Miniprotein binders against q56419. Designs and how they scored, part 300

Target 1, 326 residues: q56419
Amino acid sequence: MEGRTLEEVQEEVFKRHGVLVPKKELEDLAKALEEAGLLLTEKVEARLKEEEEKLKRERPMRLAGLSYPEGEREARAFLEAFRASYPGEGEEARVLLMPHLEPSRVPEVYGAALAALEKTPPPERIYLVGVAHRPLKEKAAALPVPFQTPFGPALPDLPALQALDALLPFELFNTPLAFREEHSLELPLFFLKGRFPEARVLPLLVARRSPELGEALKVVLRDFPGLLVLAVDLSHVGPRFGDTPLTRTLAEEARRRDLGFLERLAEGEPEAALAFLGANPTRIDGVEVVASLLPLLRERKGKVLAHRLDLEAPTLSAVGAGTLVL
Below, E stands for the ipSAE of ESMFold2; O stands for the ipSAE of OpenDDE; V2 stands for 0.75 times the mean of E and O plus 0.25 times the DockQ between their complexes.

## First folded at step 20 (miniprotein)

Design og10 (at its last look DockQ between E and O 0.86; V2 from the best seeds 0.85)
Fold by OpenDDE base, look of step 20:
Structure og10 (fold): chain B 326 residues (1-326), chain A 113 residues (1-113)
Amino acid sequence: as target 1 above (326 residues)
Amino acid sequence: SREELEKEIRELEEKAEELQRRAEELAKDPNTQEEAIRTLVESQRLAAEALLKIAELTKDVDEAIEAYYRLAKLLARISELARRLGDEELFRRAWEEAIKAYDRARELMEKTK
């Protein structure tokens, strides 16, 4: 019925089924659907409210059994397999840029992240900064609750979160429902928790560039040292993202943008990295995160460990992923 | 006296709330946006002054820590509002004071460990 008149629906039903449904019955059906839609809306709202109340206690796994194993033993084997997919050695990370893409799409990129984590002393805490794929009330948000993983709960660092909130001009603890299905935190957290089971976590989302976040974190990191993780993807090109199907030219441009971005970050020039992207025509996912964390990325030299532009064949689209150590 | 200071704190809070309401009304008109922001800055300044007095007056360390963290947040808000106004001096000064308030909270927390 969406966009069709009752008369058009009546005619379609007659053409398909040879039955002339009286207009009054169609009106009653439309009204019943509207009432059902309203009831659905109320039920959905009630469910969302219940989910919000649950998120005051913990964030459950959403992708267990889908993107990664639910069982601890199987999850450990999963980590080992991903590590094995990257043939190189890692470097010690103070800042780690890693993907949040479906792990099976870019195993060696996650493997490179694991390789870096092997060379990294166990941090007391991890600042995990993801991308908000849903709207936030503020530019950034945090969820100060345990995140469930196959390796046990990732516990929040409440003192550090409180300190961060104190230095932000907005309420940090906003939009809890945005965390419910946010994969940009859940997927990286699997790998991080598996490697550093005792580390506390600050799960952060960025929706829009917040220079305030970077300045606040710079102060907080003085008193609450830890590993900074940028959980970001790179270019998003093809029909799923509004482009033509992937071509050699489009893929080359995406790779050029991805690598040019990562290389400038590796040189300690995050402003140059952002400037290099300009209008961001290949839709690098991590732009708002990097723009928010400039004070923490400046003058840090590092290394690009891995990059991949992964084709999603059913949609002829591609997503870039990379691992960078600073 | 303690009573006089408590009265002064209440008066600051009441004025801050009044200015907050005024700022909200001014913000409804696109032509008074700058005035709304300036009024909001003044509201937050008065609230910040009240929090500082609380932090300095209280003998409860936990209350002091909370007051300093709240103070830091208000100062951070003032800083951001100043930035929106193009007031670079206030932007910088308010941020520096926010860090000081934060540092006071942290110092008290470390002493209680």
Scores: ipSAE 0.851, ipTM 0.937, lowest interface PAE 0.4, mean pLDDT 91
Fold by ESMFold2, look of step 20:
Structure og10 (fold): chain B 326 residues (1-326), chain A 113 residues (1-113)
Amino acid sequence: as target 1 above (326 residues)
Amino acid sequence: SREELEKEIRELEEKAEELQRRAEELAKDPNTQEEAIRTLVESQRLAAEALLKIAELTKDVDEAIEAYYRLAKLLARISELARRLGDEELFRRAWEEAIKAYDRARELMEKTK
């Protein structure tokens, strides 16, 4: 019974079954179906509202037991194993770029980040800037609540977050549900909290480039000094991302784009890094974060500590990850 | 008098609200987008004037801090709207004023350490 008037439906039922269903009964059925759909919508909305209210109090671990151990003792051993995956020494970071890719896929890249943290004095706070994988209501967002980790809660720096919100042309605290499953904050935070257990955190997401965020952060960092962390991945190539299967040529291009991007950032040239990517044909994940934070990246020279283009043989795809200190 | 100042604040807020509703109406038509933005700038400017008066009138330091933070945010909004209009001078000036309002809030907060 496809999109017909109630009279047409009534006629078809009578033609097929010899029963004349009163128009009133058909109207009642149509109303009941609308009401049932409305009730289902209300239940979904109530569930989402409940989840949103929970996220206004805290952000629980979502990846414990999956990407990292749930228990504190096991989590500490996990950190040390990852540090051991990178045999080199780090350098002190005022800005750290690190991945948010599944840690087991790029252990030495996370290990390089740990090596940098070893050389970095414990900061009072960490500006953790990830990539929104769910839509935000604005270009960027924060969630001003404790984030649970195996090392205890990472407490929000509420005064710094309020100061940041005051300098933005949009409400910073705008999309709590986007943080529910956001691994770009949770995975780096595990490593950061493990090394800096007393640091407060500003958990920030970027969905679309926001020059306003970078200009505001420049002012806020003046009053609330801390470690700036860009929690971003690099190239995304292959069928999972809309390409042909990964070939040697595509992998070489992705690696060239990743390293060229990181090297230009390491020279204190973030605009040149973005220009080098052009239309971003290998879909480097970090471009929106870098484009937002230009005022904080200019003229900061540093070093690329690690890079890996991680191959996904079953999907013939790859994702790049790197560690950069500035 | 205090009563006259409070009346001025309410009048500014009411006019700002009226202009905001007008800007929202204008924003529905693609052909009046620039007029919508300019109307919103005027609305935000009146709201900013009201907030500045509130910050100077109140003896409650917490209210003053909040007013200066809200003022900074309105000025940051004006700056962004100016960027959308291509008005580079207003863009830069409004941002500078946003920082000044923010700095005033920070100064007050540090005094109450």
Scores: ipSAE 0.836, ipTM 0.931, lowest interface PAE 0.6, mean pLDDT 91
ESMFold2 (binder alone), look of step 20: mean pLDDT 86; pTM 0.820

Design og11 (at its last look DockQ between E and O 0.94; V2 from the best seeds 0.86)
Fold by OpenDDE base, look of step 20:
Structure og11 (fold): chain B 326 residues (1-326), chain A 113 residues (1-113)
Amino acid sequence: as target 1 above (326 residues)
Amino acid sequence: SREELEKEIRELEEKAEELQRRAEELAKDPNTQEEAIRTLVESQRLAAEALLKIAELTKDVDEAIEAYYRLAKLLARISELARRLGDEELFERAWREAIKAYDRARELMEKTK
C-alpha cells in the first residue's frame, strides 16, 4: 500500500486474484494497519526504553556467532588465525589505527593490528575511539559500562572517563542507545580484549569533529596513560554509497586517497592528511575521528602496516581498511 | 562567616539560574543569538564562582573533588561559548582555568589514596 491509492490496490488484487475487495474493506484494513503500526511503535518505544535501561549495566555482544565466535576457545583460535594471516612483524604502538569492518573481509589488516599489539606492552587502559553510525545527541559520547566479549567483560575505566567528562563542554555520557548495535567498537574490542585481557577500556564514539575531545584527552592521557585506538574504516565507494559500480579508476582513486591519508598520518601530519582529502569524495570513514584527535596525532611518526580495498561483490562496492602504528 | 558564605553561594546559584532562563528565551530569536550566548557565559561564570567557593569552603574532600570537576566542566563550556563568539582571549583563559580546576581535583584524589 505504500505510495498506492486504495483504488490501485483494489485493482491489483483484482488482477492477481480475481477478487474485487470492497473499498470499505480496504479502508478498514488500512485503518487496522495504521492502528497496528501505532501499536508497533508503542511496542518499539517500550522495547527501546528497556534496552536503554539494560545499557545502564552492560553492553551485550551483538555480533558473537556472526562476526566472531562466542566461545572463548573458538575465539582464541580465531585470533590466532587472524594473526597468522599477516606474515609481517608489528611495531610497538602508542596510537593504533585499525579497521572496524567485518573481520572476514580484511583478515590481514586485523592480523597487522594483532602483530602491532604483540610488540606493545600491556596498557593499563585502552582509549577506543569508534565512529558513530547513528546520530548522537552530542559530537561525541561514551558508555561507562562493561562491554561483553568472549574473553570476559571489558571493564570501563570510570576514573579516566570521569576526568574526560570534566574537561568536555558537553555531557560525555549521552545517547546510550547509539552503542547498542555500534560495530565500530565491538569488533575492534574483540581483538583488543583478546590480546590485553586486563586492560580497562574507554569506549568512545565520534559523530562529528570535536577538537575539544582531542584537547581534553591530551590532558587526561597525562594522568591516565594508555593505548589510543582509532577504530575507523577508510574509503567507501560503489553503489551502496551512491557511486557507480566499482571500476579500475574508482578503485585506484580510493586506494590513492586511503594511502595518501595514512601516509600523512604516519608522517605526523594529521592536518595535511585531512587537507589531502578535501571534500572527501571517496567517503573515508575516519575523518571526523582524526579531526577530533589532532592534538594526539601531531608530530607522531609511525608506519602503515597494512591496507586493503575489499570488494563486496554482490553490490559491486568496496571499503578500504588499514592498520597504522604511531 | 560560614553562613554568610553559604548565603553568597545561594545567591550566585539563583542569579545563574535566572540568567540561564534568560539565555534560553533569547536563544528563541535568531536576532538575539549573540546576546543569548553572552548571557549564558555570564550564567556559567556565576555558577563557576559558586562552585569554587564550595570547593574552597568544604572540609569534605570528596565534595571538593566533585566541585572542582564540575568547575572544570563549566569552564570548558565557557571556553567553547567564547570560541563561538570569536573571543579568543576568553577561549584560552577559560580553558587554562578548566585545566587548573581539573588539576586541583586530581591533586586531592591522589592525596586520598
Scores: ipSAE 0.845, ipTM 0.935, lowest interface PAE 0.4, mean pLDDT 91
Fold by ESMFold2, look of step 20:
Structure og11 (fold): chain B 326 residues (1-326), chain A 113 residues (1-113)
Amino acid sequence: as target 1 above (326 residues)
Amino acid sequence: SREELEKEIRELEEKAEELQRRAEELAKDPNTQEEAIRTLVESQRLAAEALLKIAELTKDVDEAIEAYYRLAKLLARISELARRLGDEELFERAWREAIKAYDRARELMEKTK
């Protein structure tokens, strides 16, 4: 009906069906449809406002019973099973890179993260830096509220978050709704809270690279020491991500890019790791986070503990996941 | 006197607000974007001077801590604006001063343990 007058619509209905619908009835119908659309919009907006107000107090579990068990007993057994999926030894981490991909798809990669945490003294706090999958009002954001887990609430480190906000040229607490469904924090947090139940958390999201965030964090970490966690995935290849179907050649290239990126990070060369990716043809998810955190990654050497390029047969696509300790 | 200092703070804040409104007008024209940024830098500098005076005038330690944190944030904003102007000297100086203001807030917080 786009571009047609009511008279033209009326005429076409008559030609096709032999029924002349009065112009007033068409006008009444259009008004009723408009009012119904406004009512639905108002209900959605009211619900989003309610959800935003709830997120200013706490962030509930959204993946319990889907990606990990809801009950604490079952959640503890889940952690043990994942640790067993990586029979090797970890290393102490001051910086841990771990995935946020569905845990059951890369069990040994999460197991390697648990192995690293076993070697890591319990931190007072965890700087958990994920990837925003929804737009942020700024380059980065935090949500200074408890995040619910099967192991109890992960409490925010409010003094450290306040200090971080004070050193940023933008308001850090800027987009609560972006955290509502953000699995890049929730999935790693399950493992981190399960291993470090007393640690407070700084839940951070990066949407676009923010060198300011890294410089501010360098100062804040001096006064508020803790574990820095980059909760990022690696290559994204195949039709789900805008490519042709996954071929053996594309998968091999994705693996090469993932490992080359991780290995350069492990050498303390984050700028070289970014340069190695060039235009990032396999869409490594972690580049915006790494580019934000350069001051914290330079000259910090470590080890790649695990990597997997997870094949998604139904979509002919793949996502890379890795575990790196620095 | 204390009354004269409070008047100076209000005058700084009023001038900072006036410059901010001017910067907002200049920002509407794509041909005056650099002037808008420079005007905003001056606005933030005056606001930072007012905050520093508040931090040094007050005897309330909590008010001083908040003022130093707010000062650090304004100086971080000035540093970012200077980076956008290509003014490397101001960029580095404002960031250094932001850290100093932050350190003052931290020092005061630790004294209240």
Scores: ipSAE 0.822, ipTM 0.929, lowest interface PAE 0.6, mean pLDDT 91
ESMFold2 (binder alone), look of step 20: mean pLDDT 86; pTM 0.824

Design og12 (at its last look DockQ between E and O 0.90; V2 from the best seeds 0.85)
Fold by ESMFold2, look of step 20:
Structure og12 (fold): chain B 326 residues (1-326), chain A 113 residues (1-113)
Amino acid sequence: as target 1 above (326 residues)
Amino acid sequence: SREELEKEIRELEEKAEELQRRAEELAKDPNTQEEAIRTLVESQRLAAEALLKIAELTKDVDEAIEAYYRLAKLLARISELARRLGDEELFRRAWEEAIKAYDRARELLEKTK
């Protein structure tokens, strides 16, 4: 125990439990626990290094059989079911905002994204920008490897990724382990790869706003045109996120914030969209991505195709998701 | 001569490394943070000058491409450091030079397809 001698521990154990443990036995136990802790730490570190090395070659599916089917035939049927969940017609997208929330929670929102992709010419590459749910060593990161999907591997656009890295003041390829479980890339990618099986991908994560990323991407997109996808969720409200239990008033505010944010983006006014949120009291997680990509969003008008604020009944909380084409 | 230029490159690289270590020491003291950034800018400027000389004089196309990409990255870094200092002129100029270095790397890569 921190700050105590073995004699003090021995005496305290006797006072509490009526058993006098010899000092030597306490010393032996302390040594054994220390050694076990060191070995566990080494084993964890070795495992993480092994996983990191594997991620330098490919990023395997983590959510097959959980969020979407593993088999290709079933995966294609899954896509069609999600498209059918949105009976409307899409619009061509140069920029697509879509969620990364569990697909079964917001089927029509993903369906709206599929409807937009139906109207979108197949791109040569997709700039897929998600939200880092694990710490990154820098403001943003990429992983320049194939991402496995039920539709085959989504191949990286290595020349475009190298070009992007060359224009950033930090190392872009900086945190492979952050991609290991990152659903903000995997879930949107399933839908994107299913629709555009030949497109290469730039799998990007943002942890903290990076104006440098947006300026660099503006240059890279000049030479490597493609579809820009913001894979972000909207409001997060309720006890899971530090609020009181979800009320009608909180839900209405979250919906108002979500739609106001999306509508201002649809008018080509990303700075106004950020200003509208102020301190971001409903915790829209798309703000860091939007703030990074301002040069690519300005003056680009479009349309909100879908929105849902979805209830998490077990936690009395809710998460917003939307589909925006620009 | 080529030998004289190689000496210049080594001298630039050595000075850049010295300034880098000095900047790291200055960064440990919260009262010298601005001086640390200015020292780091000078370090990166010297390293960028060395890379530019390498890129323009090498006969190895792969080495030239790598040098121009590395030069672009150093210039992007100088631009960000200038922003932190509030030096708008250096911020803008360094970014413009980063794009030029990037464009040169791109042109070389496309030529060697």
Scores: ipSAE 0.825, ipTM 0.928, lowest interface PAE 0.6, mean pLDDT 91
Fold by OpenDDE base, look of step 20:
Structure og12 (fold): chain B 326 residues (1-326), chain A 113 residues (1-113)
Amino acid sequence: as target 1 above (326 residues)
Amino acid sequence: SREELEKEIRELEEKAEELQRRAEELAKDPNTQEEAIRTLVESQRLAAEALLKIAELTKDVDEAIEAYYRLAKLLARISELARRLGDEELFRRAWEEAIKAYDRARELLEKTK
């Protein structure tokens, strides 16, 4: 019925089924659907409120059994397999850029992240900065609750989160529902918790560039040292994202943008990395995160460990993923 | 006296709330946006002054820590509002003071461990 008149629906039903439904019955049905829609809306609102109340206590796994194993033993085997998919050695990370894409799509990129983590001394805490794929009330947000993983709960660093909130011009603890299904935190956290089971976590989301976040984190990191993780994807090209189907030219441009971005970050020039993207025509996912964390990325030299542009064949679209150590 | 100081704190808070309401009304008109921001800065400045007095005068260390963290947040807000106004001096100064307030809270927290 969406966008069709009752008369058009009546005619369609007649054409398909040979039955002329009286207009009054269609009106009653439309009214019943509207009432049902209203009831569904109320039920949805009530459910969302319940979910919000649950998020005051913990963030449950959403992708267990889908993107990664739910059981601890199987999850450990999963980690080992991903590590094995990257043939190289890692480097010690103070800052780690890693993907949040479906792990099965880019196993070697996650493997490179694991390789870097093998060379990294266990941090006391992990600043995990993801991308908000849902609107936030503020430019950035945090959820100060345990995140469930197959390796046990990732516990929040409440003192460090409180310190960070104190230095932000907005309320850090906003939009808890945005965390409910946010994969940009859940997927990287699986790997991070598996490698560093005792590390506390600061789960952060960025919706819009917040220079304030980077300045605040720079101060907080002085008193609360830890590993900074940027959980970001790179280029998003093809029909799913508003482009034509992937071509060699489009793929080459996406790779050029991805690598040019990562290389400039590896040189310690995050402003140059952003400038290089310009209007960001290939839709690099991590732009707002990097723009928010400039004070923490400046003058840090590092290395690109892995990159992949992964084709999603059913949609002829592709997503870039990379692993960078600083 | 302690009573006089408590009165002064209340007066600052009341003025801050009044200015906050005024800023909210000014913000409804696109033509008064700058005035709204300036009024909001003044509101937050008065609230910050109240918090500083609380932090310095309280004998409760936990109350002092909380007051300094709240003060840091207000100063950070002032800094951001100053940036929106193009007031670079206030932007910088307010941020520096925010860090000082934060540092004071951290110092007190470390002493209580």
Scores: ipSAE 0.849, ipTM 0.936, lowest interface PAE 0.4, mean pLDDT 91
ESMFold2 (binder alone), look of step 20: mean pLDDT 86; pTM 0.832

Design og13 (at its last look DockQ between E and O 0.37; V2 from the best seeds 0.00; counts 0 for: pTM O .623 < .8, other shape alone 2.862 > 2.5)
Fold by OpenDDE base, look of step 20:
Structure og13 (fold): chain B 326 residues (1-326), chain A 113 residues (1-113)
Amino acid sequence: as target 1 above (326 residues)
Amino acid sequence: SREELEKEIRELEEKAEELQRRAEELAKDPNTQEEAIRTLVESQALAAEALLKIAELTGDVDEAIEAYYRLAKLLARISELARRLGDEELFERAWREAIKAYDRARELMEKTK
């Protein structure tokens, strides 16, 4: 969106951070920091220690026995059934876009993600970027604790999370309560942990577009290579989302927007993908995530493996889901 | 002495936190925005000075790594503020320096393995 004046940005920064910083003072601060060659040691350790003590707390499963089986044996059978629901072969992924919708609604889309993961060498770590459905204190957040799964705990990559925090202009470890019930991480993580049991995870949530997140991750990925996963849904249309009941016209528009978005991402043109959506009238869920990760999506070509617009019959509403490999 | 330096670090940190709170209060009034910004810059400068003294005190590689990560964080904050103010040159400069500080931390981490 082109037209926000410098004053509007200053006002937003002021409203959010309570600080307006003038150019000269920023220059003086930057120069002072450069000259000081600043060794900034103790407060980060105390904070890291406090965060480590917080880190000793595991995130329990919330959707076990509801969205996926709690038992490991049953969970493995679940993965096999979902893989079987997609008749195609996958491709090697460096970036995977997959849904976080209830798995039973779009089994073949999750099946396509599993097919891609079969062709992907086991990563050392997975950057799992979900959508915050609850307010965050900052634009993005991480929870640096083990996430419980039927396959055992998904362990955080603490060194990589620390490196990422160091390059962000805000505190990465914020709003831990937002993670407790956030399904956008839990559901994809089930499939990822089942396929790559030894991979460490960076569980990230995006509430609002954070260009600084993408730039920071670009640097961190140099030293901490891994699989980037965008856990996002696509269009949300119908009465649950403020529209009329699903019609053929509304469904066609939702599909057009979903596929047009995914195709432009597959061409390595994420800015064109965002521009194509405009005001996002069909409410594609992943817009803020993609807008945050532009530096990592540019010039990467890939393939759309699956797409579905799934009808929720009781509400005459529909949600789009897709699987994209880059 | 080590004790004197530890005291000085604590005093700098306390003063930095006080100035931060003052800046937040000043920022509530549109008429004191310039003063709020100046106070914030002063707060960040004192916090940075404290961090330098901590690194000098400990001589510990792990503490040095932490110091560089903190420096990277402060520079990243400056870069984002510059970007929001439309100062592209300052944004790019502060971001480059943030990456340098980060790289220094990473170099130390790799040497200790």
Scores: ipSAE 0.269, ipTM 0.617, lowest interface PAE 0.9, mean pLDDT 84
Fold by ESMFold2, look of step 20:
Structure og13 (fold): chain B 326 residues (1-326), chain A 113 residues (1-113)
Amino acid sequence: as target 1 above (326 residues)
Amino acid sequence: SREELEKEIRELEEKAEELQRRAEELAKDPNTQEEAIRTLVESQALAAEALLKIAELTGDVDEAIEAYYRLAKLLARISELARRLGDEELFERAWREAIKAYDRARELMEKTK
């Protein structure tokens, strides 16, 4: 009852509907609604606690049968089909930027990532850095548990995760529920685990830029070398994202921003890439991840292998995706 | 003696906790935010000193490794607090000391492989 008494409610009901409801009846109704809401809250809290406890043991597949096949044989065929959608050769990567957009929307972009992985010696571990789509308690988080895939569990690199946590001014293992439905880790992991079945994983999320994370990772990578993967999407334009309907001009601007960003990263100039975007008018998804990881991206030159600005016809909107090796 | 060192550790921890509570009270008032941060730095520095003594007192390698990792984390925290204060000298020094504590933990872990 923000700013209203029961008497005021009673008066308004009478004025609007011509019916005078006894105050006792309104009070009884209000109590019943409060009690029902309290019981629902208790059930929701118990369910969330149960889910959180499960996530402390493992992270199950959420997108099997939806974004990729559930069975291992079908999943391998899926990987081969995606590789075939990119006819080119890859390059060896120490850093790979790849999307987390629905794979069927940008098959050649994921194919380019697979082509890069073909040229990349199998790493002992993968630092998989996604974008948090749910709030985190801190700027960044990890979940130190096996992530299930059709190719078997992707095991966490617990020693590397412990070392990383020791160099951060905040607790790294801080928001298990944020990982429950996080596709920015699950979708790239499918491709990475399929290609590197023995690699351990550091599953990381960034919610807000964390220079501390990049500085800590620079030290940890010295002792725990591996493949760094930025699992990020690019421009988001159109009404779904707060713009006017997609026009040729808006699409051209989004492509220009995407490619300009990727090109500057490929030249080893991540600060210039961020500066080029300014206020980020096309809402490139990867900005907070890149801003966190500057020490790992500086002076590292590479190549843009693929880019696509993919149309969402029902929403008159589009999302960009790219593959970059450094 | 060992008993004197253990008492010193407890005194450091107690003082650190008292300063922590004071910093939390100061943080509630927007007009005392800088004082809250400075008080928290002092609290964390005392906690870091206690951890260093624990790491050197213990004969248990696993306990020493854990203490050095915790020390690295407190020093990283002090470094970030110093950045918020604009104290560049403390920021840089605390970060270097965090890496040194981390390196000590790593060295001990390599010895036990």
Scores: ipSAE 0.802, ipTM 0.919, lowest interface PAE 0.7, mean pLDDT 91
ESMFold2 (binder alone), look of step 20: mean pLDDT 84; pTM 0.782

